# Designs tried in a protein design chat: VHH binders against Uncharacterized protein MJ1408. Part 17

Target 1, 350 residues: Uncharacterized protein MJ1408, of Methanocaldococcus jannaschii (q58803)
Amino acid sequence: MSREANPFKKMPTILMPDELMAKALRRGEKVANEMRQKELPWLLKARFVEEHKVRTIASVVADNLQKVIDKTPPVRKLPKFYQEMVEVLVGIDDFKKSMGAFKWASELVRKLGNEYARKIRKARTPQQAGKLRKEFVGRVKSILEQIHPEMAFVAVAREKLKDLPTFKDLPTVVIAGYPNVGKSTLLKKLTGADVEINSYPFTTKGINVGYIGEIQMVDTPGLLDRPLYERNDIELQAILALNYLANLILFIIDASEFCGYTIEEQINLLKEIKDLFKAPIVVAINKIDLVDEERVKEIEEKLKEVGIEEILKISADKDIGLDELKERLKKIAIKEFLKDKDAENKELEC
Below, E stands for the ipSAE of ESMFold2; O stands for the ipSAE of ESMFold2 at other seeds; V2 stands for 0.75 times the mean of E and O plus 0.25 times the DockQ between their complexes.

## First folded at step 7 (VHH; framework vhh_6qgx_2)

Design t2 (from r4 with D33E S54E; at its last look DockQ between E and O 0.80; V2 from the best seeds 0.63)
Fold by ESMFold2, look of step 8:
Structure t2 (fold): chain B 350 residues (1-350), chain A 126 residues (1-126)
Amino acid sequence: as target 1 above (350 residues)
Amino acid sequence: QVQLVESGGGLVQAGGSLRLSCAASGFTFSRYEMAWFRRAPGKEREFVAAISWEGGDTFYTDSVKGRFTISRDHAKNTVSLQMNSLRPEDTAVYYCAAEIGWTPDEYLHTSEYDYWGQGTRVTVSA
């Protein structure tokens, strides 16, 4: 099973001003030493040495800053889910402003390198050539210190984003329900033996990702398995980002209540999730092998009262109803995915 | 002053093992990517292995994958190369190299690294 690479993983280390300047000066001196081996008249050699030192320092600094820009995905080109996650973790506007500062500094350092190289070619003495190179270095140091806050910001952003979970652009089913209702067992039965565990903000359990063909199944332990009133605004925004991922919600009811929650409690959670998400909801009444048919009918009627139209009766442990559930999930998730794609295309046309 | 000192080289029979160590000083070790290169007699230095400054990402040249393991110890400021199943073609002087920062796709060339050790000789006899 393939997994798209995290585009933020390609970002290079963000060097602080002193670190980048030190690297540039090391490389500049190395080039200067090589140039000193040339057989030239002393003034021409001094000009040649200082010019190449300036050009090397400028290139090392400007290329480093530009590489950060080139290896950072443009946030507004990412799927909406990832845009929301960047906003939650970092802040999109500040991230963009920082990339702008890198671009400004890279271009200015390159411009100054060219200007000082030309001045050095006209130096009348070796001492004047050296003075011009020192002035150039001073100006580069000043530029780097001016963008130091943006460099620090991007360094922190890189640490937060490089391990961000990745999801494929596929029809996606998000699984919800209280702990111990059978979500993990069902996920394994529907997708096969192997699921991936990925980190996600505000849960130490991570999220489980599996596949039914080209249908992406996402289980969210610690996120959609408890009442929402326990969440602060940032946590809620991370949960709401799932609206951009989910084409269909699969809510699992434990008919037996062995999960430790009454049917009333489980339906109350369902109502909260129904209000939170725009995607259609399919409810699977699980563990029907442990209760009477009359109990299942009672649960089904309660679900209809809260507006649930798509209800499946299953036992993940006994392999009851799983083929029908799988086909129903595929059909609905693909339909909703295609609707969302059409809506996105129309927005882009505007 | 930056200093890289390799140790652990020597003579070993084919199929044997050696562990090379590189002691680093004079810089903030946790900010530097580290690498091993080697130079066989009559050849240019070639890439062997690299490890990111966080210690999570490792890279190997194809001829040593599965046989060599690079690791780093932040408490001791050392980088190690565990060399198993040695072959006569592994005979070379092995060099430790360092450079500040990490650029994910730029670790293979000697020009990527400003700091180098003096090398330690490894000889693998038939």
Scores: ipSAE 0.595, ipTM 0.863, lowest interface PAE 1.4, mean pLDDT 87
Fold by ESMFold2 at other seeds, look of step 7:
Structure t2 (fold): chain B 350 residues (1-350), chain A 126 residues (1-126)
Amino acid sequence: as target 1 above (350 residues)
Amino acid sequence: QVQLVESGGGLVQAGGSLRLSCAASGFTFSRYEMAWFRRAPGKEREFVAAISWEGGDTFYTDSVKGRFTISRDHAKNTVSLQMNSLRPEDTAVYYCAAEIGWTPDEYLHTSEYDYWGQGTRVTVSA
């Protein structure tokens, strides 16, 4: 996803039936006024004016609907992160069904436009030509009302999808741990650059994105900072979408417990995250300057008992252990990123 | 009766500032993308700036980036163009334009907009 805009950012506004019809009628009348200025025999002018009005209305409606289709990528061809977000936020099957309705309506409006244009060219009076154009407009209104639910659905989907974050296609570390364990301080110390705040579903605090060279660091306040089994299925699915981004999880333990959570509570959260994420986990025992070495060793032993093999001992405030942590994160994240990239490339060769 | 009425034009020295406004009526303002175009004497209208109907996306022609700011006020049904660091080549009649909806990458062309104001003249002296 590196350097690419959110694939839904190019979606145009979805007009409702009355809005699209009004736009088409305005454009049709503009063309009609231009055609009326031509010097033509009485009946030929009426045919010419009404025919071009019908063709313009048909093209405005059909092109608008087709443009939505053309500027919306097929969901199954998107990176898995975005596929999961579409399912969570709107539902993939309903999204596909609605795109089908747009296509059906666009093609039908074009067909009717051609049919009525031909009938108008054979009109025997200006009144007959006008009647045929009015019938055509009525048919288009009916078609748009028939797909009104799908138009409304896509409009809501666009609003939910257009502001999804854009992640770079880089080795990615996702940071987890209870509030106040030092995640934000550590992120600032490791990245040295401004942290970007991005929106993400189910958190009002957003997510923080920073970089260590070409390593993308993602801090998840409000997402991975409380027991995950308590989340409803939709929220959990949005959190699990991070599996498609994370090459490495960095879990922060507050050795001092000043964060307000016991080591047991912190390890229980770690276990939940370990069960939910495929990526390997590095644990950083933070605030070691505030506890004695025996306590740190005790915590380290508990972490090894739950299967954590990558453990670092740090103090973000005192700049202890940060260089080694940074190098360990880079090494593991790059290794996992390249492994995932190789698997992804082999599937694309199909 | 749809109306777009520009105001705020005038004479200003190079390096100065002006704020244009466009009062809109006769349509549901919150559903319309808004744009500013300008026409220098003897030239075609050219795109200056656009703002989406949500107000979240703004776009500028290269020659005005960093100097001009487009904004909208849904409570007052107005679109504004704050013009700073004005140059003599900014001299033109400035037009407000509107169209329902928003089509990314298709806001640059005059043909995309059905509604236009009468224009307000901006003259930037050396």
Scores: ipSAE 0.579, ipTM 0.860, lowest interface PAE 1.6, mean pLDDT 86
ESMFold2, look of step 7: ipSAE 0.553; ipTM 0.844
ESMFold2 (binder alone), look of step 7: mean pLDDT 81; pTM 0.830
ESMFold2 (binder alone), look of step 8: mean pLDDT 79; pTM 0.822
ESMFold2 at other seeds, look of step 8: ipSAE 0.560; ipTM 0.840

Design t3 (from r4 with T28K; at its last look DockQ between E and O 0.88; V2 from the best seeds 0.00; counts 0 for: pae E 2.3 > 2)
Fold by ESMFold2 at other seeds, look of step 7:
Order: structure tokens, then C-alpha cells, then sequence
Structure t3 (fold): chain B 350 residues (1-350), chain A 126 residues (1-126)
């Protein structure tokens, strides 16, 4: 099974102005020491030393800033899931503005390096060459201080984005429901031993990813397992990013109420999820081995009242109904995945 | 004043183990990426292993994968190289190196690192 890499993992560590300047000065002094060993007349040596120091400092600073740009994916070329996560976690406009600041600073430092190197080649005394190099360094420090807020912003953004989960471009089922309704047990039963845990914002448990053939199954502990009133706006927007991933929602109801939530509470959560997501919903009534058939029928009627027509009756613990569930999930998820691909192509044709 | 001081080198039989340590001072250790290089007699320094400033990424040369483990301890300002299943071809002087701000793709070359230790000798006998 292939996996797509997180596009932000290649971003370099973002240096602060004093760190980058110190690195550049170290590299410049190393070059200066090498040039001082040459057998040259004193004025020519002074020009040569200072010119190479300036060119090295400019290159170290400008190349560092440019590398951040080169190693950072353009946001609008990302899959929509990642675009939404950038908006929620850091803000797309501020991110783009900061990349612009890096580009501006890189180009300006490179231009100044060339200008000061030319002036140094014409210096009439070693002291004049040294003054020009010191002036250049002062200008570089000023430029870096000017973009310090953007450097700090990108450093924070990198830390938030580098650990985002990697998802395959496959038909995807997202599992929802209160804690202890059997979500993780069911995921293991449907997918077998190939369940991977990935980081995701606003949960310390991460998300669980598994596969049924070419169907990507995602369990979201701590995300789609509690009422929306417990979420702030940023958390809610991170949950809404799952719309760009999910082709189908599998909502799990515990018929026995042993999970600690009444059927009415579970249905209220279902209604919130239904309003939040574009994807169709399949409801699995779990733990049917612990209740009588009349109780299951009552739950079915309540689900019908809220507009749910895809209902399956299962027991994950007793392996009841799982083959039928698996086949139904695959059929619907593939159908919705293909519809989404067709809609994307039509949007591009406008 | 920056110092990198390696320790833990010595003579060991093939198949044995050795743990190298590098004590760092004079810079903000938590911001620096760390690496181990080695130089066999008559050869250039070659990359052995690297670890990112956060400890989240590690990299190894192919001949060492599965046998060597790099780690870092931010409380003690040390980086370590646990060397298991040692072979005579691992005989070299081992150097600790440090640099701020490299990317995961740019860890292999000596030119990427400004700070170096003096080295510790490892000899693996047959």
C-alpha cells in the first residue's frame, strides 16, 4: 500500500534573525581567513578578503531564506484538505504574506551583496573596504529584523503543519459516534491488523487509519465523538476540514446505552454530524446482542425520523453483520469518491 | 566558546558494542542539529548518522542501519551513538558535528557543519 507524504515535512528549520546572521558571519569569517593566507599586495588582499566575505554573507542569508520558499508547498496547489488545515491552523493569507517577505528579503540581500562587492573592488584603502563590509552587514541585520515577525510566524506554522496526517487519495469512510460505542473494535474487525495511528489537531489520541482493500477507514477519537457546543470556532473548522476527506460517514450507535449515553443523546450527536458534513451517512446499530429485537426496531424508527435510510444492525464483539456492513461501506464510498472526482473536473473546466 | 567533546572510544572485538558520547557547550544545544562522521586511515570523513534539533528525525548511512542508534539528551546537552554488532570496517576516528538550520535532505556533507569535535578513536579487532 502506497502512502502520500505530508507536504510540509520537507520545510527547513526557520532561523531567527540573530541565528541566521550569526551563521552567515561565521561562514564569512571562515572565507576571510582562507583569503588572508594568499600572497597578495596589502590593498589587493584587503579588497579580496572583504569582497569574498560580503559575497559569502549575502549567499548564506539569501539562500537560507530562498530555501524556505522552495521547500514550502504553494498552498493553492495542495489538496483541499491541506488548504483548509493551513487556513484553520495558521491562516492562508498570513502564510502567503510571510512567504512574500522571505522572497523580498532574499532578493534584496542578494542585490545588496552584489552592489557592496562591486564597491569594495574599488576601495582605495583597506579601511574603506572594511567600512563598506560593515555597512553591508548592518543593512542585512536591519532587513532580517524587519521580517522578524514573518520569520517567527513561519516557525510556528511549520511546527503546526509538519505533523499533519498523510491521507491517500482513496475512497474514504470516517467513523463517528460517542466514546465506547465500539468504534475502535469495529475498525480492527473490518480492517484487520493494519491500523496506523496519526497525529491530528485537537486530539491527544490521534486518528486511526486502516484499510479494506482500497477503502481508507478513519476513526477520529476526540473529534467526532462529542457535542459541537464543546468546540470553539477553530476546533470546529478543523473538524470541517474532514469534509474534504470523507466520502461516507459511518455513525455507530450503542443500542445497549452501556457507553453512557442515551439513544436520544446519540441521535442528537448524529444530527449535528449530519448537518456538518456533505457526505452521506450509514448508521450501524451496534451491540444488538445485548438488547431485544423490539428495541432495535425502536432505534430504527427514530433514525428514520431524522432522515437516515442506510441502517445496519451489528455486533462487533460477536461478529454479527460485519460482512454486509463491509460490502455496503465499500459500495457507497466508491460511488461518492467517483462523484467528487467528476465534480473537481467540471470545476476546472469553468 | 563552542566545545564538542567526544568520549567512549576504544578497542573492542568484532561483534561487540560501544557507546560514543558528545558533550556540547557554548551554544543553545536545543537549536542545533547533530551528526557523527568518521575517518578511516587514508580516507575522507564520511557520514555516519544525524539527528535533528528536536530529536524527531534520525538518519543513518546504509552500512550502519540497524546496528547504530543516534540519540540526544537535552537535559545533559549530549548526543550519543550506540554502536552494536561492530565490524573491523567500523574502525575509524569518530567526530561529533553540529550546525543550526539544516534540512533533513542536507545532512551528509562535512561542509554543512561549522562545529566539530576533536574525535574519538574506535578500533574493532577481528
Amino acid sequence: as target 1 above (350 residues)
Amino acid sequence: QVQLVESGGGLVQAGGSLRLSCAASGFKFSRYDMAWFRRAPGKEREFVAAISWSGGDTFYTDSVKGRFTISRDHAKNTVSLQMNSLRPEDTAVYYCAAEIGWTPDEYLHTSEYDYWGQGTRVTVSA
Scores: ipSAE 0.567, ipTM 0.861, lowest interface PAE 1.8, mean pLDDT 87
Fold by ESMFold2, look of step 7:
Structure t3 (fold): chain B 350 residues (1-350), chain A 126 residues (1-126)
Amino acid sequence: as target 1 above (350 residues)
Amino acid sequence: QVQLVESGGGLVQAGGSLRLSCAASGFKFSRYDMAWFRRAPGKEREFVAAISWSGGDTFYTDSVKGRFTISRDHAKNTVSLQMNSLRPEDTAVYYCAAEIGWTPDEYLHTSEYDYWGQGTRVTVSA
């Protein structure tokens, strides 16, 4: 499964009933005008004009609805990250129901188009042909109004889903920790001068994506930088979707406490993240240049007491320990990425 | 009534710049996708650039990528085409086009647009 493209970016704009009907009627009248230029006997011309108008209107409406279905992959075939995002942002059952309504309407409009076209071919007068076309249009309007709630739902869903971030299918490290612990400085030092900013639900700051060679680094300002008990259930579900992206979590501790949070507070956040995420955790004790070695050792022992096995000591500002950190992150993230790919392959064998 | 009015055409030397503008009226501008097409003498219309109704997606023909920029202004109901590094091959009548319900893989076909402006002439001298 590719994680490199947001599957919802290809969805067409969702038209409301009056918009789609107006477009279909405009296209139908253009075809009717072209047919009126044909040299045909009076009754045959009337039949021909109205039949082609009906077929065009049916095609425009039905094809528009069908394209929405065709350009929207089934939710169950999406990567798990996107499945979770659909549930959080719109609701999978409502999304599937709405796709069903589009399919139902598309098929019904096409069926009616064929039925009315046949009736028009048998019309005895131009007035009868025109009446049949008007009846067809009225029925199409009714069908579109019947699915109006589903059309509106899909329009809102499209706007929410098309802006979801696109991640490369690479070993991925997610960075966590309180604000001001040095996450942004570290990300810049590890990946280079610039990072790309991507939208993500429930943060106005977005997420920052950078790279160490083939390792995707993701910084999540506003997501993993405060206690999880401050989040409602919907926000928490969006945060937990990161389990489907993260092969490794890098948690940053500010040894100096200049970030404004005590070591105890920082470790409590770490415990919350450890309890909620499947990925292994590496802790980097940052700003070791601002504290003595005894303090760093004290922090390290507290981390071991809570079950953290991978601990590195760094200063992002002073370029201390960064080479070892890069190598450790690469080793673990690649191993976990390959392990996850093997597990996905075994699940598909069922 | 729907109306699209282009402006900003003229004569310019190769390497120069022009900014085309298209004023739209008679429809809800914020719901319509917009495009620029051009027609060189003796040729058919060809796609130049397109912008989605929200402004979130833009598309360009390969020969103008990096040189032309399409934009829209919802307050003034205008779409613009900033043309930089102009070449003699860019000489054409430029047309503004509009349609609702634009599909991303169909934006380059003239048949997908029902509303057209009268065109503005751009001439790029060697």
Scores: ipSAE 0.479, ipTM 0.825, lowest interface PAE 2.3, mean pLDDT 87
ESMFold2 (binder alone), look of step 7: mean pLDDT 85; pTM 0.868

Design t4 (from r4 with W102Y; at its last look DockQ between E and O 0.59; V2 from the best seeds 0.00; counts 0 for: pae E 12.0 > 2)
Fold by ESMFold2 at other seeds, look of step 7:
Structure t4 (fold): chain B 350 residues (1-350), chain A 126 residues (1-126)
Amino acid sequence: as target 1 above (350 residues)
Amino acid sequence: QVQLVESGGGLVQAGGSLRLSCAASGFTFSRYDMAWFRRAPGKEREFVAAISWSGGDTFYTDSVKGRFTISRDHAKNTVSLQMNSLRPEDTAVYYCAAEIGYTPDEYLHTSEYDYWGQGTRVTVSA
């Protein structure tokens, strides 16, 4: 399975038309100066100098544009999470149109470079060779100005997309539940002492990421910790993107209610999350060491009434039930991940 | 006219510190990636450190990681190289370089930079 960094981190700086043209002209002049040192008859030298200047300018411009394409992943080949983030942050159609404009311009500049180089080889005077090079430069400037909006769009898009969090293409369990129900403690116990804290758009708290072998465990403080009515539009968009990551939801209930929320309130949040996500839900009744068995059974019965069939009884603090939970999470997350991959492959074939 | 002017070089004992500065003019400083290269006696220029136009990415050659820190100040149009725990092998002429439009993984090569300063000499005595 793939364990890649954010696919947009590889994108080069996007130059505006004047910037790219100025860079190309500088490098063209450097080559011209080098060629002027050749001992050639005056006409042959003029043709040689202007031809190499044109080829250098064409290469600098065309290669710069092509490099942006080469180092930008095709949106349709991205995991759905990144596809959704591209749509939300920049717009997939505009992004694809802009990549097409870069390709069109790169190919046209290269074609013109070859055409003008051939014309310059046939120039009858140094002045004619210089005129042809000037015409070539004018046409390149025009092409770059024609795609200026797309260049500006991609520059903005690059800045938004390169800061996206890195989520691996792995079976993913997203942890939900009110604050203080034991989510962070459980994450540490299931994955080990060191969880990664990563930046995430739309919140300053970041995300907590850990792993059980090939299973990616994600906790998103401030996103799945509160009722829907407490969320702004940005948080809702981040939650919608998580739909594409989550193969399984692990919802944590604090049996003791020491978290500050009643079992009724916790179950109401569970119902909201159940309605919002397509992924199956496993509920872990946590802190069973702080309540008697009759209370745990009462909670379990209420969960069954809500339609929850996967229920485990644990204490993260006391290491009770964690091995069983870990194995159940792996089994379900992998199964759901493979189902999503099959559906994704069918869409790609069409 | 584009100009890059280095300063802050000098003689320092091993284990000491120096701060190099490079004043930039004649271009839109906030759009340019900046780098430091050095040339030891009898050797070619080698990469030392680079900083992206936004200041968000920094890069260092392995021999200086943890000892050198590159930074930039957009208000003053300067890039700086703080050099700590200096060693005799750090003795070189240090050059400031600039270019627009960097590509990840290509910041290490002198051919990627069109603008260069004249250099400032750093001598580290045993």
Scores: ipSAE 0.341, ipTM 0.761, lowest interface PAE 3.6, mean pLDDT 86
Fold by ESMFold2, look of step 7:
Structure t4 (fold): chain B 350 residues (1-350), chain A 126 residues (1-126)
Amino acid sequence: as target 1 above (350 residues)
Amino acid sequence: QVQLVESGGGLVQAGGSLRLSCAASGFTFSRYDMAWFRRAPGKEREFVAAISWSGGDTFYTDSVKGRFTISRDHAKNTVSLQMNSLRPEDTAVYYCAAEIGYTPDEYLHTSEYDYWGQGTRVTVSA
């Protein structure tokens, strides 16, 4: 399944009961006016007008409800990233139950439309035909009020889901580290000037997406740049959804500590991210031009003590070590991407 | 009580610019797709441009692409049409229209819009 587009962008506006009923009544009256212009005997004309009004109202209501279902992807068929985001933002079970309510109401309104249309065809007076149409409208209003909570729920869900990020189905590197360690400078140097900004829950800065050829680079300001214990469970679930995206984590350490965080603090953040993510981690020790070799070696040894095997020494500002970093990132990210594709194929068999 | 009020029409020389504005009231503006239609002398109303309720999708008839820009301001409840490089063929009464819902494939027809403004006249002289 492609990750190219937000699957929820096509969801229509969710009408509340009175709004949908008003729309249906306006369209029904347009059709009634057209039918009144026909040259027909008095009773046959009344039946014809009221029947078409009922069928139009039923169609407008039922089709509107069904359109919401048709333009909303089945959540269980989505890539796991989107499944997790739906759970975090709205709850999958409640979302599915609300879609069921839309389906139930759509089918019931259609059924009633057919039933009342048949009764109207047998009406013995114009007054009886009009009474039947009014009864039908009353039944539709009642059905819409019964699902009003589900309509409101889906309206809120639509607002939350329409802004989910869009990612390409490519080997993906997620960048992490404290603010001011050089993440943005490095991203620009590796990918070029054209970074896409995408929304993501729990950050107003969004996420930055760039590319090294066919490698998708994702910088996560506000997400992976502070201690994760400060976040509630729902926020953590949104961060953990990145596991379904990331093939490799690139963690940036500022060797100079000019970022305002000690090496110990930076390594503590690294350990939190290592515990949360399945992807392998490459650490880049940045700003090596501002410290001596002994300090860099000390940092490198501390990283090895916490289990980091892939360590590169760079200066993003001075263009030191970037070519080697780029090639290493591509190699690992592609390897892990292909490994994940093989695992996904096996899961479909089970 | 829904009301759409257009403004900004007038007389302009070919190659000039105008900005049309449509003030909306009486409904929740952020839930409505908005559109501009126009009626040239002796012709039927035709679609000009539309913008989705969120502002994320815009649509234009081919003859105005690259020259006209539709936009909306949710704080002011207005939709605007910036009209550049105007031609005498753009002479028409321009109408603002509104419809609830996200219906991008249906935006081209007058029958898809329940609410209409009174129109604002645009005259482009040769």
Scores: ipSAE 0.000, ipTM 0.343, lowest interface PAE 12.0, mean pLDDT 84
ESMFold2 (binder alone), look of step 7: mean pLDDT 84; pTM 0.863

Design t5 (from r4 with T103N; at its last look DockQ between E and O 0.86; V2 from the best seeds 0.00; counts 0 for: pae O 2.1 > 2)
Fold by ESMFold2, look of step 7:
Structure t5 (fold): chain B 350 residues (1-350), chain A 126 residues (1-126)
Amino acid sequence: as target 1 above (350 residues)
Amino acid sequence: QVQLVESGGGLVQAGGSLRLSCAASGFTFSRYDMAWFRRAPGKEREFVAAISWSGGDTFYTDSVKGRFTISRDHAKNTVSLQMNSLRPEDTAVYYCAAEIGWNPDEYLHTSEYDYWGQGTRVTVSA
C-alpha cells in the first residue's frame, strides 16, 4: 500500500562479510576483556570468557542479518507501484532469493552459536575452550562468504530503492504534456508553494508532488513529455508503473503553440498516453488568452475526435478557468480512487 | 590503531561561532558513520549530530537544528561541526564518535559506537 514514507528507507546499511566479521570480533573481544576481570577459578574463567565471546559474535552477526530482513518490506505486500519499481530496478526474484540467504545465514549462525556455547561450557581445559571458539569463528566466516553475492546485491538494491518517491495513499492526478505547455505554472497555481521534488527513474529533474486539499498532484518533467514509442522496454515499465499510482491524468495542451510543438504533435502525444494508461484523461487547453475562440473550438473538436470527453479551457497565467478545473479534478480523482479501493476490498474478501 | 582527534574548541561569547574538526585514522573512513556527542558539566553525554558514511543523511538533536551543521571530507578523513549562534547551554566537552553500520534510529545512543575521541572543550560565555 502507498504509505507516507518510502517503505525502503528503513533498510540498514548492508555490511560485507569482512566488515561484519570484523565488527563481531571487536565486540566479542570487548566482552571477553570485561569477563577476564572477574575473580573466577582458572578453568571456569576460561569457559565463561570463551562462551561469552561466542555468544556475542553469534548475536552480532545473526542480529545484523536478521535486521536487514525485518526492516525490508515483503515486496508482495507492497502497493503495486512499489512492486513494479522493485522489478524494474533490481528484480523481485533476485531480491527474494537474497532475503532467503540472509535468513538462512542468520538462523545457521545462531544455531551454531548455541551449539558451540554448550560445548565450551563442558570444555576440560582453557585450550579446548579456545579451540572451540576458533572453530566457531571459522564456520561463521565460511557462512558469510557463501552469501557474499547476496550481501553485495542487497547493498546495491538498497541504494536504488532508498531514493524511490514517497506517495500518500490519496486520490492522485498525474500531469502530462510537452515541455513549456504551462504544467509547472498550473501546478503552482493549483497547489500553492508547497511542492516536493522526488527522484524517479530515467529523469534527472525528478517529479514534483503537490496537493489540492487531499488530492495528490504529480508533475512528471522528463517522463510524459516526448513520444513514448522511442523509449526502451525498461523505461516504459518505469513510466507505466504510474498506472498503479494515477487515478486521473491531466493532459495540458498549449493552444498558442509557443511551447514549440504543433497542436497535431501535442494530440499525437496525448493519443500515445491514452493508449498506454488505464486512468481517465482530462484535457486542459491552456493559454486561451493568446488565441481566439475559433482556434480553441477547433482544438476542442479535434480532442473529441480522439475520444476525449472531459475538456477544460484555461489560462494559468491569467487565472482563467482554474476554479472549475480544480473542482473537476477533485471529483474525478476521488471517484476513481474510491472505485479502486472498492475493487481491492472485494478481491481481498475472496 | 584507530584514532579520532578533535580540535577547534575554545572560549567564545554567546552568539559567536566555532568550527570543530575530528581527524580520523586507522580505518576505512568512507565506510564509517560519524557522530558528535557532548557532555556538559555534571551531565551525561548527549547526542548532538550525526552523518552517514555516504554523507547522504544528517541528523541533529532538536536544540541545535538550524544552528549546527555536520559535514565530512573524505579527502582529509575529517568530520566537522560548524557551530553558529552559540548559547551558554552549548558549553560542554564535544566528542567525535565512529561506527560501521548504524542501526536506523539508534545513531543517538553512545552504545552504538566503538570508537571515540578524547574530546575538545567548548565554553560559551554570556
Scores: ipSAE 0.517, ipTM 0.836, lowest interface PAE 2.0, mean pLDDT 87
Fold by ESMFold2 at other seeds, look of step 7:
Structure t5 (fold): chain B 350 residues (1-350), chain A 126 residues (1-126)
Amino acid sequence: as target 1 above (350 residues)
Amino acid sequence: QVQLVESGGGLVQAGGSLRLSCAASGFTFSRYDMAWFRRAPGKEREFVAAISWSGGDTFYTDSVKGRFTISRDHAKNTVSLQMNSLRPEDTAVYYCAAEIGWNPDEYLHTSEYDYWGQGTRVTVSA
């Protein structure tokens, strides 16, 4: 079922300078012990042992740093949702700077490894070979300490980013509306029992993901269910990242007002969401079984006054109007998804 | 100074259960990724299960998924492998392994681990 993974899940553990140096020294000594078993003249053996120790230490350090780069695609290659989340949670510029530091250090350690290996091959005594290897190790320690801040930054960034929700690259409908308007009941009715709960910044309830065939349905408890004035700038940016996922907004209105919010309050929230999101909005007037037709008509007229063209009348509890809603959601979401894919491809081409 | 000591092996009938334990010392346990490997008679060591240093990620070879559970206890510095629904093909010497900083996608390779226990034998009779 899930086909897309959070790109940060594959990042390796970020080692600190002393941890990486210790690992490299262990591997270097293993190779040195193996080389000491060779039947060679005394000076040639000393040079051979120290050269292989240096080359091993260099490769362990450089390869470790390079793997972090290799397992983390550049921010510009990430889906826009994840690019926005990098900015919100860690900062794109600092993240890119830190990846550059890893690259610089990896390349410099390889260069020094080659240089010291060549010097060791020319050593005139075993003592000179050993001194060159010790000097090399000191240079590597210094390089790692120089990038220690960037290593620490990436370690913290990895922990923040690896828990981000995973979304499929599919037509996506985001559900919005006040609490108790019937969002959860509707989601379950439309998608079935296996709704996945995912973490998302600034909500303790997480974010619910379900599917109607190839349509991804996302319910946002704690995110799109209260007025914007309650959000700071960072929270708002995390909410706005949903623009890169949402092809369609399904806004649920409780016609009965049993949710605890008046129709006016619900429409005010709708207006705020309409202003936040580029995606078109379908409004479902829910709980029509609890009110008369005149009330539904009044709500419909108010919705048209605020610019809503797609209005459906449903009762999730009574299974009224759900087939029509499902078909309408699929049609619009697929259409908008295909339009977004074309715009995305044009942006990449420049 | 690093020691990994496995225990809990033995003889068990097919369908039975065993719990393996690995006691670790000589390194900062909370920073090390841990794994179980096994060697069946006449075969090379093969990956069984792994658990990240934080305990947040676990991995299993396909043949043991749903039957084996890896866990770690930071208070006791131990990693455990709960083996349920054992089959004769699970017969092997089981080895505990440790390394700092393995790549999650490469946890299944013996070359990723510098530290190994001596092994504990598990025999599953038909």
Scores: ipSAE 0.516, ipTM 0.834, lowest interface PAE 2.1, mean pLDDT 87
ESMFold2 (binder alone), look of step 7: mean pLDDT 84; pTM 0.860

